# Ledger of designs, part 29: VH-VL binders against Ureidoglycolate lyase (DAL3)

Target 1, 195 residues: Ureidoglycolate lyase (DAL3), of Saccharomyces cerevisiae (p32459)
Amino acid sequence: MVTVVAETLTKESFEEYGTIISPDEEISRMQNLEKGANQGTAIKLLQVSQVENKSTSKVPNWNLFRCFPQPHLNRVFTQGSNQAISHSIKVLEKHPCSTQTFVPMGRTSAEVAYLVVVAKEIGNKPDLSTLRAFTCLGNQAVTYGLGTWHAPMIVLGKEEHLDFSVLIYESLDPDRPEKDCVEEHYSDGDVCIII
Short names: E, the ipSAE of ESMFold2; O, the ipSAE of OpenDDE; V2, 0.75 times the mean of E and O plus 0.25 times the DockQ between their complexes.

## First folded at step 18 (VH-VL; framework fv_sotevtamab)

Design q12 (from p1 with heavy chain Y106S, light chain Y31S W101S; at its last look DockQ between E and O 0.02; V2 from the best seeds 0.00; counts 0 for: pae E 21.8 > 2, placed apart)
Fold by ESMFold2, look of step 18:
Structure q12 (fold): chain C 195 residues (1-195), chain A 121 residues (1-121), chain B 112 residues (1-112)
Amino acid sequence: as target 1 above (195 residues)
Amino acid sequence: QVQLVQSGAEVKKPGATVKISCKVSGYTFTDYYMHWVQQAPGKGLEWMGRINPEDGGTRYDPKFQGRVTITADTSTDTAYMELSSLRSEDTAVYYCARDRGYKYGSAFDIWGQGTLVTVSS
Amino acid sequence: DIVMTQSPDSLAVSLGERATINCKSSQSVLSEDNNKNYLAWYQQKPGQPPKLLIYWASTKESGVPDRFSGSGSGTDFTLTISSLQAEDVAVYYCQQYWDTSTFGQGTKLEQL
């Protein structure tokens, strides 16, 4: 039995598992602001997250995920104010040939909107000793590193759903589904997150 | 040494046009926006507009839109402000001012000495 | 159009005392994107062009004496002179530079 307390998503805290697109962190690191894009109405930041492609496809897919909170997660969450809400993880998956980026749509930057659960690999399985969970704001996107084990997206909050635009390189070979996704399953209570 | 040197004082009649120059030295003219500010005698500062000298793009305050034209000559590192159809209320000191932001809008860190324009009927 | 309103219109302060000038914008000048307030303060002495004192609401321009400080966020801003010196007698302007630029009407600071 493994139990992990969710922590705040940051670029540094997530670096072993992938990269994130975190606008407020990126802007806070700028030494001198440059609003030179779009005739002075935008700030352009380059290469804020890393994608990798080891698939045979040269063109990525944009997939759309509409995700729903389970009833016990359909409530307001705040960073650092542990509400003692437990959530059992029933599956971890990896994408061995591509990074996968999830961009949330429809939540404000001030809301805790979803939970990301990740683990590093040992052998060909999740290394549960490295299991971590992160609460994510509505303006943060996550790129899971190549081969990083992760839970399917977990929605938090009072809204009835959260949509994600998802970027991934996929072979989409019906005879070789393991090239795109590998899963490990767990019984209720074996892997738990406290939020 | 960064300098903005403006052309000298002018006396104009109502209905005339004035064109004030602002000669830049000590920095790369095309790297920073140039602004123009009006100050009537005993009054506050009023922003008139700006130019990006790199591409010639301009933005104007609606109060002056239609009467003001701001230009830049990158061959001489000189900005110009032209105010047409002069009225007595256009009697003022006119400043050019450099934006402190590298290729973006910010506060104004370097100002010209000002040019007095007097409009008398 | 963002209106900048300063208060008071004039202020008399004894040498060595604190001077406080307020500036209020009709709309927030805080960018949630970069968490910066697009607000500056200028000093202008008779016969001179304005001199930049403070930008980003609280960042002092190089060479500005330590007694000057800026504070506030969103719509309400303050310029503070902690200990008035004789050379601080001037007119002070706040400025928003969010998209276009607008100055406050000015505050005349005089020695009491």
Scores: ipSAE 0.000, ipTM 0.426, lowest interface PAE 21.8, mean pLDDT 88
Fold by OpenDDE, look of step 18:
Structure q12 (fold): chain C 195 residues (1-195), chain A 121 residues (1-121), chain B 112 residues (1-112)
Amino acid sequence: as target 1 above (195 residues)
Amino acid sequence: QVQLVQSGAEVKKPGATVKISCKVSGYTFTDYYMHWVQQAPGKGLEWMGRINPEDGGTRYDPKFQGRVTITADTSTDTAYMELSSLRSEDTAVYYCARDRGYKYGSAFDIWGQGTLVTVSS
Amino acid sequence: DIVMTQSPDSLAVSLGERATINCKSSQSVLSEDNNKNYLAWYQQKPGQPPKLLIYWASTKESGVPDRFSGSGSGTDFTLTISSLQAEDVAVYYCQQYWDTSTFGQGTKLEQL
């Protein structure tokens, strides 16, 4: 049995597993290198996240995920609070040939909107000793690094659903689904996240 | 043409260690798991373990764990299986087999010719 | 670990007749996420390494004759040879690769 406590998502805390797009964090770190865009009505920051493609596809797919919170997660979450809500992870997956980026849509930085669960690899399996969980704000995007083990998206909050725009390179070879996604399954209660 | 070529037959004493090789050709060595399978004379197939040549990650069957070591040399596209503390029941043909799954475990589509290891006093 | 059990241990079938070999896993090897069964079938002839016939429970490997087919899901699987040919005399093995890898004990198919 492995149990981890969710922590706040930051650029530094996630760097071993991929990259994030954290607008408020990025903007706050700007040292007068403001490159104005759109005739001064926008701030443009370049290369805020990393994408990798080792698949046979040359064009990424933009996919849409509408995710629903499970009943025990269909509540308001606050960063830094110890609510002691337990959530069981039943599957971890990885994409061996592509990064996967999740961009939440229609949420704000004031909302704890979703949970990210990640792990490093050992022997081509998830290393549960490196399991970490992060609470993510509604305006934060996550890119899972190439081969990073992660749980399917977990939505938090009282909203009916959360939509994600998802960027991924996919071969879509039905004969070799493992090129796009590899899964590791766990029994209920074996891997638990405290939120 | 994809092929796996194993080293020749071995004769060992009980307690000794044997190391057999499996050289691959015709495909990218690091893209696929390499498995080792034991087959005693007149018996069935027994999975021993596998290696991911890309990162050296290994998995072993508990039956062989502690005695078996699987390694890979990416510079020569060769996988190795070392079995220590040999006993008479280790007398068998040993096969290397490529996993058909790309960077994941699946069925074994390409097999070596097998290596006979005889353990006798 | 997952235990694979084949049945029968041996069978004799006349040429042109159907041969059926069953394989049971101690736990499901079906992924609910991708709906794939992590199950393979092999043919082995004397003095030769095994030959892959079927993977994902029902997908034929390249070059495998049409008379071979795999079916089943979850814990129960079947290899069928619709019309036995002389060259089909061999030992057949099922294999799960859901959790590491384990083989069935094998089924010896002989010509009657």
Scores: ipSAE 0.024, ipTM 0.601, lowest interface PAE 5.3, mean pLDDT 92
ESMFold2 (binder alone), look of step 18: mean pLDDT 92; pTM 0.948

Design q7 (from q1 with light chain T100I; at its last fold request DockQ between E and O 0.70; V2 from the best seeds 0.74)
Fold by OpenDDE, fold request of step 20:
Structure q7 (fold): chain C 195 residues (1-195), chain A 121 residues (1-121), chain B 112 residues (1-112)
Amino acid sequence: as target 1 above (195 residues)
Amino acid sequence: QVQLVQSGAEVKKPGATVKISCKVSGYTFTDYYMHWVQQAPGKGLEWMGRINPNDGGTRYDPKFQGRVTITADTSTDTAYMELSSLRSEDTAVYYCARDRGYKYGYAFDIWGQGTLVTVSS
Amino acid sequence: DIVMTQSPDSLAVSLGERATINCKSSQSVLYEDNNKNYLAWYQQKPGQPPKLLIYWASTKESGVPDRFSGSGSGTDFTLTISSLQAEDVAVYYCQQYWDIWTFGQGTKLEQL
């Protein structure tokens, strides 16, 4: 049994597993907040995240995910609350030949919007000793690194659903599904996240 | 016991069409791809095509593309291979074979007994 | 298409002696992520369908005698029978299943 406590997503804390786009972090680190883009109405930051492709496909797919929180996760996240929730992870997956980027749509930094669960690899399986979980704000995007093990998207909060634009390179070869996705399954309670 | 049982030998004239069946027993038909392989007398094995019985998706070798049709009947756990516009070169033994898939290491682990198709004038 | 080429086309080996069959693929059949070679070996006796011997290039199928072994990686593979038995007389085929499916032309193994 492995249990981890979810931590706040930051650029530094996620570096081992991929990259994130964290607007408030990015902006706060700027020495000059000049709105130099869009005729003085925008701040433009270049190359804030990385995408990698080792698949045979040369064109990425933009996929849409409408994710629904599970009932026990369909609650308002309150900072400092002692009402911790345990969530069991049933499967971890990886994309050996592509990064996968999740961009939440229609949410803000006002609240935690989704949960990211990641792990490194040992052999050809997730290394649960490196399992980490991150609470993500509605304005943060996550890119899983090449081959990074992760749980399918977990939505938090009181809203009915959260939509994601998802960028990934896929071969979509039905004969070799392992090129696009490999899964590792776990029994209930084997891998738990405290939120 | 896992078994693939094919239909009996066929004798056809050039230009005719032959349809061979492969009956599955001992496992869930829709869990595995079914392949068809041609072997001319005294020659090697030639992959013809495959079907996913789950959705009916097929893939064919270009050599047979346009003449071969692979189908699956999930109600009878039977795969079929139809070869049209037969010619003398199509005289061969045809095998159906189960593909184990990634989880079990792929490869064709179960084979039918083969069906001889003779094409002669 | 990945072309599989076996060598030799035929060989004769005395009972108890080592038999070696080579198979070369025109492209690598090694998947880097799982380090598996998508390569199988089959044995076919007259009047019978092929029988799976080896998969993942080196893993013996259940029931296959220990004298059979597969080795190699990438594009070069070998099937070895450490001590030929009379029942091993057959035609052997390699097969790649990395990109579509293709067989080698076969190697006829006879008893000397």
Scores: ipSAE 0.892, ipTM 0.944, lowest interface PAE 0.6, mean pLDDT 96
Fold by ESMFold2, fold request of step 20:
Structure q7 (fold): chain C 195 residues (1-195), chain A 121 residues (1-121), chain B 112 residues (1-112)
Amino acid sequence: as target 1 above (195 residues)
Amino acid sequence: QVQLVQSGAEVKKPGATVKISCKVSGYTFTDYYMHWVQQAPGKGLEWMGRINPNDGGTRYDPKFQGRVTITADTSTDTAYMELSSLRSEDTAVYYCARDRGYKYGYAFDIWGQGTLVTVSS
Amino acid sequence: DIVMTQSPDSLAVSLGERATINCKSSQSVLYEDNNKNYLAWYQQKPGQPPKLLIYWASTKESGVPDRFSGSGSGTDFTLTISSLQAEDVAVYYCQQYWDIWTFGQGTKLEQL
């Protein structure tokens, strides 16, 4: 049995599992807020997230995920505090040959919108001693590193769904699905997140 | 116990179509892929294609694409391979074979007895 | 398109002696993530369908005699029969299943 308390998603807290796109974090760390792009109407920040490809495909896919909160998660969550809500993880998966970027759509920037659950690898399986969970705001995107084990997206909040644009390189070999995705399954209660 | 029983030998004219059956017994038909393999007289084995009987999904070797059609009838636990526009070089023994999936390799553990198709004018 | 090439095309071996059949793939069939080689070996006697001997390059199929073994990795593979018996006279095929399914051309094993 493993239980982990969800923590706030930040660039530093996630760095062992991948990268994130976190606009408010990036802007708050700047010493001078200069709108130097698009004729003075934008701030351009370079290289905020890392995408990698070890698949046979040279062209990435944009997939669309419409994700729905489970009943016990269909409520308001607040960053930096918790309601002691337990959530059981049934599956962790990895993409051995590509990073995977999830960009949420349709939530406000201050809204806690989803939960990210990640682990590092040991022996071609999730290393549950490294399991961590993060509450994510509606304006934060996540890029899972190559081979990072993660739960399928978990939606938080009162809304009926959350859409994600998902960037990934996939071989799409129908006969060898392990080229794109490997799964590890858990029984109810074996892996739990406290939110 | 597990058996793949194929339909009998056939003699066809050039340009005709042949449809070979592969009847499954002793296991759950929809749990495993079914493959078809051609072996011309005195020659080696050539993979033609496969079907997932669970959803009917197929994949074919480009050499046979456009002439081969593989189907499955889950009500009779029978797979079929249909080869159209027959030519003399299609004279061969045709096998069906089971693939047990990732755990046991995607290799073919059980084979049908083979069906000889002779194409002659 | 992965081409499988066997050597030799034919081999004659005395009873009780070791037989070695080689198979080379045009591309690696090793998946480094799971450390498995996507390769199998089959035996075919005249008038009979092929029989599976080895999968994952080195894992023996149930009921296959201990004298059969598979080895190799990446692009180079070997089937070994440690002590030939009369019933081992057959044609042997390697097969890759990394990208579709492709067989080698076969190796005919004969008794001297």
Scores: ipSAE 0.613, ipTM 0.843, lowest interface PAE 1.8, mean pLDDT 92
ESMFold2, look of step 18: ipSAE 0.591; ipTM 0.836
ESMFold2 (binder alone), look of step 18: mean pLDDT 93; pTM 0.949
OpenDDE, look of step 18: ipSAE 0.754; ipTM 0.895
ESMFold2, fold request of step 20: ipSAE 0.612, 0.611; ipTM 0.840, 0.838
ESMFold2 (binder alone), fold request of step 20: mean pLDDT 93, 93, 93; pTM 0.951, 0.948, 0.949
OpenDDE, fold request of step 20: ipSAE 0.892, 0.885; ipTM 0.942, 0.937

Design q8 (from q1 with light chain T100V; at its last fold request DockQ between E and O 0.66; V2 from the best seeds 0.75)
Fold by OpenDDE, fold request of step 20:
Structure q8 (fold): chain C 195 residues (1-195), chain A 121 residues (1-121), chain B 112 residues (1-112)
Amino acid sequence: as target 1 above (195 residues)
Amino acid sequence: QVQLVQSGAEVKKPGATVKISCKVSGYTFTDYYMHWVQQAPGKGLEWMGRINPNDGGTRYDPKFQGRVTITADTSTDTAYMELSSLRSEDTAVYYCARDRGYKYGYAFDIWGQGTLVTVSS
Amino acid sequence: DIVMTQSPDSLAVSLGERATINCKSSQSVLYEDNNKNYLAWYQQKPGQPPKLLIYWASTKESGVPDRFSGSGSGTDFTLTISSLQAEDVAVYYCQQYWDVWTFGQGTKLEQL
């Protein structure tokens, strides 16, 4: 049994597993906050994240995910509740030939919006000793590194759903599904996240 | 016992169509791809095509594209291979074979007994 | 289209001696992520369907005698019978299943 306590997502804390776009972190580190883009109405930061492709496809897919929070995950956000929530991870997956980017849509930095669970690899399986979980704000995007093991998207909060624009390179070859996605399954309670 | 049982030998004239069946027993038909392989007398194995019985998705070798049709009947756990516009070169033994898939290492682990198709004037 | 080429086309070996069959793919059939070679070996005796011997290039199928072994990686593969038995007389085929499926032309193994 492995139990991990979720931590706040930051650029530095996630760098072993991929990259993130964290606007408030990025902006806070700027020496000059001049709005030099869009005729003085925007701040433009270049190359804030990295995408990698080792698949045979040269064109990425933009996919849409509408994710729904599980009822038990809403309790942590209930007013007046200070109870920790335990969430069991049933599957970890990796994309061996592509990074995968999740861009949340319709959320702000004021709320924790989703949970990412990641692990490094050992012997072609998730290394649970490197398992980490991150609470992510509504204005933070996550890119899982090439081959990074991760749980399917977990939405938090009291909202009905959270939409993600997802960028990934996929072969979409039904004969070789392992080129696009490999899964590792776990029994209930084997891998738990405390939120 | 896992087994693939094919239909009997066929004798056809040039230009005709032949349809061979492959009956599955001992495992869940829809869990595995079914392949068809051609072997002319004294020659090697030639992959013809495959079907995913789950959704009916097929893939064919270009050599047979346009003449071969692979189908699956999930109600009877039977795969079919239809070859049209037969010619003398189509005289061969045809095999159905189960593909184990990634989890079990792929490869064709179960084969039918083969069906001889003779094309002659 | 990955082309599989076996060598030799035919081979005669004395009982108890080593038999070696080679198979070359026109492209690598090694998947870097899982380090698996998508390569299988089959044995076919007259009047019978092929029988799976080796998969993942070197893993023996259940029930296959220990004298059979597969080796190689990438584009070059070898099937070895350490000590030929009379029942091993057959045609052997390699097969790649990395990109679609293709067979080698076969190697006829005879007893010398």
Scores: ipSAE 0.896, ipTM 0.948, lowest interface PAE 0.6, mean pLDDT 96
Fold by ESMFold2, fold request of step 20:
Structure q8 (fold): chain C 195 residues (1-195), chain A 121 residues (1-121), chain B 112 residues (1-112)
Amino acid sequence: as target 1 above (195 residues)
Amino acid sequence: QVQLVQSGAEVKKPGATVKISCKVSGYTFTDYYMHWVQQAPGKGLEWMGRINPNDGGTRYDPKFQGRVTITADTSTDTAYMELSSLRSEDTAVYYCARDRGYKYGYAFDIWGQGTLVTVSS
Amino acid sequence: DIVMTQSPDSLAVSLGERATINCKSSQSVLYEDNNKNYLAWYQQKPGQPPKLLIYWASTKESGVPDRFSGSGSGTDFTLTISSLQAEDVAVYYCQQYWDVWTFGQGTKLEQL
């Protein structure tokens, strides 16, 4: 049995599992806030997240995920407030040949909108001693690193769903699904997140 | 205990169609892919295609696509391969073969006895 | 598509001697994530279907004698029969299953 308490998503806290696109963090770290792009109407930040491709495809896919909160997660969450809500993880998966970027659509920067659960690898399986969970704001995107184990997307909040635009390179070989996705399954209660 | 029993030899004229059956016994038919392999006289083995009996999904070698249809009947645990527009070059022994999937290798562990199709005239 | 080329096309080996058959793929069949080579070897005697000998390049199928072994990685593979028996006279095929399924052209093994 493994239980992990969810943490606040930050660039620093997530760096062992991938990268994130986190506008408020990026802006807070800038030396100046000059609006030097789009004829003075934008601040452009370069190369904020890294994408990698080991698949046979030369171009990525943009997939759409409509994700639904389970009943016990259909409530308001706030950063730094532990509501002691337990959520059981039934599967962790990895994409051995590509990073995968999830960009949420339709939530504000003030909303805790989803939960990311990740682990490093040991022996071609999730290393549960490195299991971590992060509450993510509606204006934050995550890029899982190449081969990073993660749970399928978990939506938090009172909304009926949360849509994600998802960038990934996929081989799409119907006969060798392990080229794109490898899964490990867990019994109810064996891997739990406290939110 | 596992057996793949194929239908008997056939003699066909050019332009005809042949349909070969492969009856499964000794395992759950829908658990594993079924493949079809052609072997012309004195020649090597050539993969034709496969079916997933669980959902009916098929995949074919491009050289046979358009002439080969692979089907599965889960009520009789039987796979079929139909080859249309027969040519003299289609004279061959045709095998069905099971692959055990990733856990045991995608290689073909059990083969049918083969069905000789002769296309003449 | 991945082309499989065997060498030699035929060979003759004395009983008790070592036989080696080579197989080369036109591209790597090694998947680095699971460290497996998607390669099999088959034996076929006249009038019989092929018989699986080795899968994952080096894993012997159940019931295959210890004298048979497979080796190699990536694009170059070898089937070895350490001490030839009379019943080993057959045609041997390699097969890749990394992208669809394709066979080598076969190698005929004869008793010298």
Scores: ipSAE 0.659, ipTM 0.855, lowest interface PAE 1.6, mean pLDDT 92
ESMFold2, look of step 18: ipSAE 0.612; ipTM 0.841
ESMFold2 (binder alone), look of step 18: mean pLDDT 93; pTM 0.947
OpenDDE, look of step 18: ipSAE 0.750; ipTM 0.888
ESMFold2, fold request of step 20: ipSAE 0.589, 0.595; ipTM 0.836, 0.833
ESMFold2 (binder alone), fold request of step 20: mean pLDDT 93, 93, 93; pTM 0.948, 0.944, 0.946
OpenDDE, fold request of step 20: ipSAE 0.891, 0.889; ipTM 0.941, 0.943

